# Designs tried in a protein design chat: VH-VL binders against o14526r1to248. Part 14

Target 1, 248 residues: o14526r1to248
Amino acid sequence: MSYFGEHFWGEKNHGFEVLYHSVKQGPISTKELADFIRERATIEETYSKAMAKLSKLASNGTPMGTFAPLWEVFRVSSDKLALCHLELTRKLQDLIKDVLRYGEEQLKTHKKCKEEVVSTLDAVQVLSGVSQLLPKSRENYLNRCMDQERLRRESTSQKEMDKAETKTKKAAESLRRSVEKYNSARADFEQKMLDSALRFQAMEETHLRHMKALLGSYAHSVEDTHVQIGQVHEEFKQNIENVSVEML

## First folded at step 5 (VH-VL)

Design n10 (framework fv_indenebart)
Fold by ESMFold2-Fast, scan of step 5:
Structure n10 (fold): chain C 248 residues (1-248), chain A 122 residues (1-122), chain B 115 residues (1-115)
Amino acid sequence: as target 1 above (248 residues)
Amino acid sequence: EVQLLESGGGLVQPGGSLRLSCAASGFTFSSYAMSWVRQAPGKGLEWVSSISGYGESTYYADSVKGRFTISRDNSKNTLYLQMNSLRAEDTAVYYCAKDTYYEFWSGYFDPWGQGTTVTVSS
Amino acid sequence: QAVLTQPASLSASPGASASLTCTLRSGINVGTYRIYWYQQKPGSPPQYLLRYKSDSDKQQGSGVPSRFSGSKDASANAGILLISGLQSEDEADYYCMIWHSSAYVFGGGTKLTVL
């Protein structure tokens, strides 16, 4: 996030827009995570249904043959594997609900952010407007000064000289006011830009923490399921060994 | 911080030439008129020449008209005074001075440089 | 005659007030001009003090103490620099200046001695 502060001040408006664009991508990434988990859950559900179907094939094996006890071992193992994957499907569906709840919380935060961004953009426009008016005010002042200087050179009456001097003084006062407006607008702009940068940084850090936590839940769900699958396979091996050759 | 640094002064023979320079820093040079003011040893201040911010208008004291030329290079923040046909009476400390922004030609000189000495003698 | 005339010298005691006069040539009405005042100490360049045209058109230089003020004497056709509560550091040469007929014009200067 050290990149954030430098980029924000690099190009004024452009820096602000780049950082705000990054913040706006947050809700999109939340939706994409939900979509990914949804597809992953579908894979698990498909596996579960396929294993259940395979279990029925084992059940249709010859019930009176020498292999009947082994078909039963296959059926029990296949049913348990189907259940493991079905439980993972349920866990992933619960995680999708957590992701969507976070998404709704995020939308509320982004609505508040948008309102504050409008204030910052207004300050940008005010500064831009004042910056454009300042050169015009300066040009008017310089033109009045040149006119006053020309009249001195032309040996004009003192009354006309005083009139030109008054116009120059009024233009100088107008220019002074324009400079004051510029300084005020610039200070407001700089403060609001800094406030926005800090807010954007906090939002990005909070988002990353939430996404990490959700991915952690995903990892634990998958790991727990792998442990259960391992247990099913150990039981499968024991059940095979428990079938006595003496059954003949 | 506004600074003005004069250079180019020295000893020159009557009829000779010198070019003075004034390096300006700490302000928007092109926005201000600039002036040269001199002071002969033990004497008072005498205005020599002024130039507007864009260099479009120049003014000279009657004593230097036709001999001195004021100019400026806004890209280098430098003011110049080309002095030709120098006379003993031109011997003085020459000061560079920043003129006003708000009260053009009816304003004041602030700040002044430290001055550069011109001595016209054989 | 010179456009601006100043007395060559003036002396005053510490703590007293000094009035430095700048007289405009006959035919030039002091009422219409802004008069600028400068202070120069030995070995130093001049420093801007203040300008005065009228009570509504005057300006004090940056860092210039309030005991320095400008005024005019219409009867004498002169601008006045008043220095109240004189201090030893006020000992200097004082110059008045105006813009007249496309030229900056300085007075001859007044050497103020504080004794």
Scores: ipSAE 0.000, ipTM 0.357, lowest interface PAE 25.4, mean pLDDT 82

Design n2 (framework fv_refanezumab)
Fold by ESMFold2-Fast, scan of step 5:
Structure n2 (fold): chain C 248 residues (1-248), chain A 119 residues (1-119), chain B 112 residues (1-112)
Amino acid sequence: as target 1 above (248 residues)
Amino acid sequence: QVQLVQSGSELKKPGASVKVSCKASGYTFTDYWMNWVRQAPGQGLEWMGWINTDTGEPTYADDFTGRFVFSLDTSVSTAYLQISSLKAEDTAVYYCARGDYLEPAFDIWGQGTLVTVSS
Amino acid sequence: DIVMTQSPDSLAVSLGERATINCKSSQSVLYSSNNKNYLAWYQQKPGQPPKLLIYWASTRESGVPDRFSGSGSGTDFTLTISSLQAEDVAVYYCQQYYSYPTFGQGTKLEIK
């Protein structure tokens, strides 16, 4: 039995609502991931725009004189850094779209899940109803049996004994039908509870796999950007070294 | 001056292909993602998708997968929309519009390209 | 997708009077982390592309006359033209950009 399955076999069936509530938290975590990535993208966009402005300040510097080549090196490096962070912003924006698309797909799956939950709760109500009627049907049958035995003991007329026997037989048939209904309702309830538990487990496992994949995409995009930033910095250092110190 | 200029109207037969261009000027092409929006005759605006102008990676709305292809030529600051296996229901004005990657409110639009599909 | 519904479908207003156009989203377009509504309004005249009027629900785009204003939050938004002029005859669209962009069906504004 899966983790979800074991809780469905509890004494008062308290686990169903608890497990279903857990499943419903999935879409909330998907939205929270999108929110996190959006804020992270805003940080990168802000950095990119600030660096682009700083690069323009370097471009406004005096183009004449000994330091002009170094101002050009600063400008080029600053522009490339701005672009690296802009690229990350766009990659994160793409990831937000992927997260939101998954969220939409997840909501459709949850709507279908709600339909099956309603079916399962319907089976619970049917079982509850039959469970309440079964003891009354059993009590009626036992009362008819007791009445028949009392009439036999009191040596009443054959006509009255036949009448009591008929009532007992009808009560027995009613009880048999009630037992059949109970057995059918219980089997339906057990099957639907098991189906729900397996569905909840599958949904949670699928959600975790999707979240891991999305987080992996986030990590990959950030790492790629760090590599590009490192390359920009290395180019910056080489360009500084290549500026001649000899005055002509 | 910032502007988006699209190619001229097209009249095509069902089953043909069409390629609409959208040329950007007056800004750095890669600073904004390019969106495509369709408007069928007498109908409202329908977002088709966007293309990341830095990477060339397209994203399509669900109704626009398969026959629709977004592409770029960054050397000439131009975005393209290609529609293959044209159908009568593709008859529409197609707009390109620029949007910031975090703020896709579209501040600059192309003039629109009318694509008419008739036998 | 987030569904955008505008009301009314068409509106006739006299010159100089106030015009009000409503827009409802099927889910909230308010982002709690930055407290911004991802909602824009566009104006489209026959034979022309749409023009951005309002973004962030209430921020007027540069060059847009101050008679245009946007208001609302979450799922209910309003575009108001305080004193209608003849040049304002157009179809107006709301657009959400909280998720993949979607547009309302449009509201046709005419002079009474």
Scores: ipSAE 0.000, ipTM 0.366, lowest interface PAE 23.7, mean pLDDT 82

Design n3 (framework fv_cixutumumab)
Fold by ESMFold2-Fast, scan of step 5:
Structure n3 (fold): chain C 248 residues (1-248), chain A 119 residues (1-119), chain B 108 residues (1-108)
Amino acid sequence: as target 1 above (248 residues)
Amino acid sequence: EVQLVQSGAEVKKPGSSVKVSCKASGGTFSDYAISWVRQAPGQGLEWMGGIWPIFDTANYAQKFQGRVTITADKSTSTAYMELSSLRSEDTAVYYCARGDYLEPAFDIWGKGTTVTVSS
Amino acid sequence: SSELTQDPAVSVALGQTVRITCQGDSLRSYYATWYQQKPGQAPILVIYGENNRPSGIPDRFSGSSSGNTASLTITGAQAEDEADYYCNSRDSSGYHLVFGGGTKLTVL
């Protein structure tokens, strides 16, 4: 899609700055995602450690009492639940490594982008300089034309008229060269601006795809853990039912 | 004193082409840009494009790109605007106007050429 | 597309001041040029480069620009000022020209 291209042309330099600023925010959002996942992993690790501690309490229960088999069921279930949350912690830590690896790749791409932006800004400066020369060469040419017209109205020698015509032709040639320089600088500027806008769009689309994929991995990891927790709970219920009430 | 003299009124059938001329009299034709501006009956002004004769640089409005061709003949001090694949909505008065391509202030205008597509 | 918007009609009493307005995003970057057109006639340039008058245009005509808005002011309107007024500028790309829809001025 041409979202960035369309927006850029509507705002000139301001549009370029807005698009470039948006691109520069990418690495910041990548770091923020890593920080969020890190905090989420800490929650899971804290839960795992708390459940492991609670499991030891079940292990220290009355091992010789009538309820000993139920304490064992609690211990096994609590240990498995702690392991589920510890496994999620490890999966999230691995995801953080993926996010940071992407961040490094993103920085390399941004370095190339920055070099390209400098080139585009150089083209802007060249165009600005040439644009300032055009009114001056045009004014000189017009003044020569006016001088030549004045001499036609006056009874002037052929020598003076030839001199004026030569000056006008030289001014016209100077103006032609200035217009050619302007056209070249404008074409270079237009091409570089278009290339930059398309590159910014591609970078933002690539960033969004990477972020979606990373969030998808996060969601999948959480879902897998919820499934495992559900299985631990189902086993817990079945193990309770399997404890015999008939003792010899 | 520079004047822009346009060719006479035209009546054309749909699907045909029209070529309107604009001759500069007096002064130096090649020194300025010539633009074409049209006006449909009861409607506003619409810029079609322009040419810098001395530099052979032409530029067209997007709406007319592919259908309009603006040319200049320096030997006769005449600019031309050719519009192809004519439709009834192309019925309008077509003006040529002189200006600076770098600063488009049209200080001299032709009187206009009426082009009627099907009556 | 980059477009210039004008009110279709405005009225002014003889000898009073009227302001005709043109709006468009491109006016933030480019000056407006103003043309006067009377029925059956070609347009006449009245203001260019924001506030420059061609030779022969009365000093009661002036131009101004602020933000996305350009204005043509006629101070002490005369009967002969009754006409259609068009603003003209570059589009947002700077490479094509666009006209406003025109404002019909009636001098009462």
Scores: ipSAE 0.000, ipTM 0.366, lowest interface PAE 21.2, mean pLDDT 81

Design n4 (framework fv_indenebart)
Fold by ESMFold2-Fast, scan of step 5:
Structure n4 (fold): chain C 248 residues (1-248), chain A 119 residues (1-119), chain B 115 residues (1-115)
Amino acid sequence: as target 1 above (248 residues)
Amino acid sequence: EVQLLESGGGLVQPGGSLRLSCAASGFTFSDYWMSWVRQAPGKGLEWVSSISWSGDSTYYADSVKGRFTISRDNSKNTLYLQMNSLRAEDTAVYYCAKGDYLEPAFDIWGQGTTVTVSS
Amino acid sequence: QAVLTQPASLSASPGASASLTCTLRSGINVGTYYIYWYQQKPGSPPQYLLRYKSDSDKQQGSGVPSRFSGSKDASANAGILLISGLQSEDEADYYCMIWYSDAYVFGGGTKLTVL
């Protein structure tokens, strides 16, 4: 998102704080995804266990009665349904492992990011300090220039004029050094801010791509299960039809 | 539970030295800037020193520069303050505090350890 | 010369509101800084209350009641801590703080008395 670069430059370091806060939310969202999938897996496991119990009820049907073949149909269908949901539980548990592995990689990247953030904040403070010194140096130079002009108008001694000229030259050199320090600090600040903004954007984009891939795996696992459930239901209908109603 | 526990305070004579320790628990110590903040009897809060999570960057109040050294041992989850050339003006309760510019500064404080510099 | 100035004392009645000010030195723009607020009761370490930069950029400390809020007065170049619905337990010393020129700078503190 190109928005990161523009936002980073707003209100001095306001954009930096907002962007870094967004980046720090990445690991939290990864943990939240793992927690969501874990709860979803529990739902599937609960369904599987409930269906297995229901299958036992079908198995207890009267073996010699006319309805016995239909009890077998219920048992087979219930067992297959329980298996479908148990397989989804296992797939979701595997996905949780993938999410957690990504989380571990993410923590390493964020640790390095924290070190670079400190460097950027140090540059902000250096620029702030130098920015305070520049007006002071400029004021001193102007005061020396005014003193020299006053002495010139008052036809003072050559010794006093030489002294004032030396003082003005020293103030000019001091101002030049202050400007150089400011320019260097500003350039360092701008470069580090830009580098941080680009890094934050890359991290956010990488995180979004990773989360999309994990959600895609989740969707595919659920879809596969729906297909299998559909097949179990179709077999159930066919097995019912195959039970003979005729008795000679 | 997040907690900070200071130790090492005591009575020392002017010109003496003292080393303060702060034991951290309940959070990933190596992820946070740590600071020392002091309070003289009946006075306000005064920041003393801060250290980055790696220990590579240190900051000091002008009143303690050259005399105090902040350091940390991330393997032991411990923050230190080496105080040399102590003066009567350094008499205070010294608090260990967690946080930095990006996280709320000083969001967690220890109970403090008392340093008295007196003859 | 002080970077941050706070009134030494303030008194207010239970149930009323108290506005505690933290004035930045001339030349330091309050709009640029996070203003941090801390509460200290006798015999206790300071407790983090909140930080405020703008309405869209603020953070409340854990367990800090919503009756504590931050704001800024640009014309006075000051940060403000507002405590509404004052309770007796709010009687404490309150400190503001900023990160400025490679240093954390605390205000002198305001003793709030709830009469």
Scores: ipSAE 0.000, ipTM 0.366, lowest interface PAE 25.2, mean pLDDT 82

Design n5 (framework fv_cixutumumab)
Fold by ESMFold2-Fast, scan of step 5:
Structure n5 (fold): chain C 248 residues (1-248), chain A 120 residues (1-120), chain B 108 residues (1-108)
Amino acid sequence: as target 1 above (248 residues)
Amino acid sequence: EVQLVQSGAEVKKPGSSVKVSCKASGGTFSNYAISWVRQAPGQGLEWMGGIIPIFGDANYAQKFQGRVTITADKSTSTAYMELSSLRSEDTAVYYCARDTYSGWYEFDYWGKGTTVTVSS
Amino acid sequence: SSELTQDPAVSVALGQTVRITCQGDSLRSYYATWYQQKPGQAPILVIYGENNRPSGIPDRFSGSSSGNTASLTITGAQAEDEADYYCNSRDSSGNHVVFGGGTKLTVL
């Protein structure tokens, strides 16, 4: 990197670097959310499979006797619990797909963000270049002015005076052009720096909003499962109560 | 002028740990990420992890997770990479590098490297 | 397995153009960065952000990308360009850095 690149990412740009770092952490948090939900889905799938196997045990037991109705109660309850957890597994798998789809959109946005940062660095390079040119243009103009004044004092020919005046006018025009280029480059740099900072802030706000929405979906899916599990348990208790203990 | 100055060569026994330092100068340390990249003899470059000193956040390659620890000391402008449970396969040149503008993969300045030899 | 693939070796005649490629799915989302490494030396950054050159890197070096492929082009190769060239980028998850296997450039 050149000298200007070192100053661009310096103390004076601390706020810019803090915001850019936060933005760069976005895709990492999206991936971590997907990983968390994937592990959570595996837990639910494992529970569902275990309950389904347990339900088969109750079904295979089907003894001819007084306890048979209670085995049926266990089988029905176990099957329903297995289905509750399997449904949650499927909902979480769908949510993982939503998280990954968002991650893909986020990566495209981040690629464009990186292009904007490169554009800002290009503006820094342009500013650096014209900043170096400006002192040289000014020195040339001053040298031409001094030469013109020296020739005037020496009472040289009109032809030489005209040539000196022409050179001074050209140097003045060059200096004016250099000042205009500097002002334009400075304005472009400052605008791009501001645009980048505002973009970083907007990206972080959008990311947080999106992550909250995904977590909300997770919460609702889990809550729906809790409600269903509660209903299965209540039904289980009712089914037990409905088995008569009266002797024939 | 940006410089990353690394600690000297190390010879270690299998099962031991090595801690390599990287001292930053020229306005580098607080404003950039510092990454660690190794290269076994005759082999390619392999990223191990990095740290952003101003936040204290470290990130590690999966292969080295559990064996590598990257830290930073702001008071001395020094980053450290500690690799534990050394094997002969860990014999390599270990580089520290400054990461600019991309988040973990644009390494614009590199240390000269620290040779770590693991032998009995 | 590596996420970024480079050919192990390539040759170019003095003054001719050579293109070194880097391939991987993560390059659809992230730009490749290119490094030059000469024997016994640390790598040097030659191209970043697709086609930007650090100060001191000759204008004969340029970068490009399309789909899952990034390319480093050296127009009018010089003897001093003989070196190993590495690409790197983020992995597909965006969480880690991955390097290509490297390409040894021989200038004939």
Scores: ipSAE 0.000, ipTM 0.366, lowest interface PAE 21.5, mean pLDDT 80

Design n6 (framework fv_cixutumumab)
Fold by ESMFold2-Fast, scan of step 5:
Structure n6 (fold): chain C 248 residues (1-248), chain A 119 residues (1-119), chain B 108 residues (1-108)
Amino acid sequence: as target 1 above (248 residues)
Amino acid sequence: EVQLVQSGAEVKKPGSSVKVSCKASGGTFRSYAISWVRQAPGQGLEWMGGIIPLFGEANYAQKFQGRVTITADKSTSTAYMELSSLRSEDTAVYYCARDKYWEGAFDIWGKGTTVTVSS
Amino acid sequence: SSELTQDPAVSVALGQTVRITCQGDSLESYYATWYQQKPGQAPILVIYGKNNRPSGIPDRFSGSSSGNTASLTITGAQAEDEADYYCNSRDSSGYHVVFGGGTKLTVL
């Protein structure tokens, strides 16, 4: 038994409200993810701009001295580092678009879910109503049986006994109809509760799957940038080595 | 010494696509940016887009977004530029150029590939 | 703001100094790069960064930058310097490359 199925049948349907509350948090999480990535992208963009400015300053460092080639190496490396972070900014901006696109799809799915929840809550109300009427119908039937038995014991008239029997038959028929309505309402309630639990489970699983995929894309973009930065650093070391100490 | 060798001239019909290749020899292909720059007869240089193989995807000039695709094959050190939905105004010489420092400074150029779009 | 502007033509007398200019908002953030192109040939890189010459480029070529303007200076122009000169830079976003319209240099 899945967690949603097992919990859903808890006392007084507390499980239903708990599961539905969890489902409703999905779109909030999607928006929070977009907001997080947006702030992260801003950090990368700020770093890129600062590095680009720093690269410009390297071009002004002792341009005609023996260190001029090394200032050029610093400038090139700083420009490439700035571009690595700018590329990450772009990738994160694209990811935000993917998150928002999923959010729009999620809202459409949630609208359909809300309609199903309303139907399930209607079934709860119907069951509640019928459940309240059943004891009253049963009590009326029992009272008519007692009245019929009292008249039989008193050996009154056949006319009075016929009337009592008719009333008892009518009460029995009413009780039977109430039981049938209760059984139908309970079956409908049970089916809709099960359908809702399975839908909530599917929605939570789908949401978790989408969130994992989006986080995976985030992780891949960051990891790719680290690889690129490592390559820029290796080129920086090689460019330093290539500067000749021979003077003409 | 690094050289960029481009594929031969192409004559295409309007509405078709063309794919030009640029093979790099010598040096470290992955660490270079490769850009595509075209020049229509009697006109100036126009940047179409470029790829840094290390980044894994290309950047395109807005004018060409949606109809140009730039790719790179690291195993053969070859960059490709595919331009779709060709028009007569796409008639030009198409150059590939190396940007060793990723700063828009193209230090090595291919000899150019002439693409003629005619009916 | 990403457009780079060059005058279409300039002339210089043999042995004299000429300045070719490139203007654009992106030059506040990025240095211009300069290319020489002769008829029927691919462009040749002349100046990159602020004022760096590739191997084989004569020392009469120099670059400068101030605000939104970059300049290529040829001191003591020679007949072989007659060509089209293009500047380029990254646009304001840093993602794209933009070329100037080109300047035709005539050496008289």
Scores: ipSAE 0.005, ipTM 0.530, lowest interface PAE 10.3, mean pLDDT 84

Design n7 (framework fv_cixutumumab)
Fold by ESMFold2-Fast, scan of step 5:
Structure n7 (fold): chain C 248 residues (1-248), chain A 118 residues (1-118), chain B 108 residues (1-108)
Amino acid sequence: as target 1 above (248 residues)
Amino acid sequence: EVQLVQSGAEVKKPGSSVKVSCKASGGTFSKYAISWVRQAPGQGLEWMGGIIPFFGDTNYAQKFQGRVTITADKSTSTAYMELSSLRSEDTAVYYCAREYLYGWFDPWGKGTTVTVSS
Amino acid sequence: SSELTQDPAVSVALGQTVRITCQGDSLRSYYATWYQQKPGQAPILVIYGENNRPSGIPDRFSGSSSGNTASLTITGAQAEDEADYYCNSYDSSGNHVVFGGGTKLTVL
């Protein structure tokens, strides 16, 4: 069922902090993906530039004679490979723009959700405060009861006994109100914690779906480039086969 | 310009199934998700589900879970939506659309009219 | 389930400003996206990510969001703006897309 729901009831607010921290890692992973693709694009650009230089070397240094057709085959192939990798570089640069746009909208959406996170944290603070008040109210009531019994044993004046009874009754009423506040705060805390857990789970699932979609675009770009490289290689083999062997 | 091209109109009998296709330009097909949205005559738009084409990951609206199947063929850049156990209430125009980000649909296919009639 | 609520119809005089609203609890967490649909045509994206316009959408179209409500504003309505307008967003789970019921805009 709900992974996030199961962890909220572990130790006070520890489960909430763990889940909230996980959600905050989303934008960080988006930025890290952009950085990874940027480095990958640099590799492709470097390869493209190197192949273009190699192609120029073949043209400038081409020996005259029987090897000229072979050098032409290498030049054409090298140029086409350089172009394939340059096109991949451009596709990856476009993908980086998409990743960064997603990251901007992700942060904007997270800020919008923050108001509800604040509401949940407020409920935690209210419950914490009431939880501290309840033991003190109970202790006060017990102390008033003990004090009243002590005065009864000491055979004090009726006026002093009446005063003690009034204090005990007032302490009982205070305790009753503290219990009601605790029950109310606990119910509000439980509902908001569950709502936050479900929201955090949804945010993580939505983030994963978007990340997979972006990775799908990355995979498609790489796969398309591999297809083009395969075609260049096939043409390279065919061009070699076409070199004349009738020369004496 | 990137386009989504849908298959032609269908007339089906109650209890049968229909499979609608949506062919995308390569770039559109691989970016984000392809979603299916229907619109009954005189009614509003209703999201049915979507797919991340490259990996085949699907996401279906609760109302259609068990009746709808969305698939993708990467080799032809085509997404499909199959709806089974057809009823007269399934008479609608079925659109495919690219889900760009957070449910932003652009572009949209022109729609496929499906009529369920005895 | 009507997770996003829109009024069925609204009217505006030519050249005047009109505001179309979309309400739902999920709008506290996610921004609304707006589409224009004319009879016999597929919807067209007009506003996304609260207040962004795709290329080709006139700057008289704008969006805003506050609490559980999102609004599409058309400043200086034109006759060509007469259409049905739909909002959409994710549902509260973030896993499914939901649309509002649509608002028919009549330009008088």
Scores: ipSAE 0.399, ipTM 0.735, lowest interface PAE 3.9, mean pLDDT 84

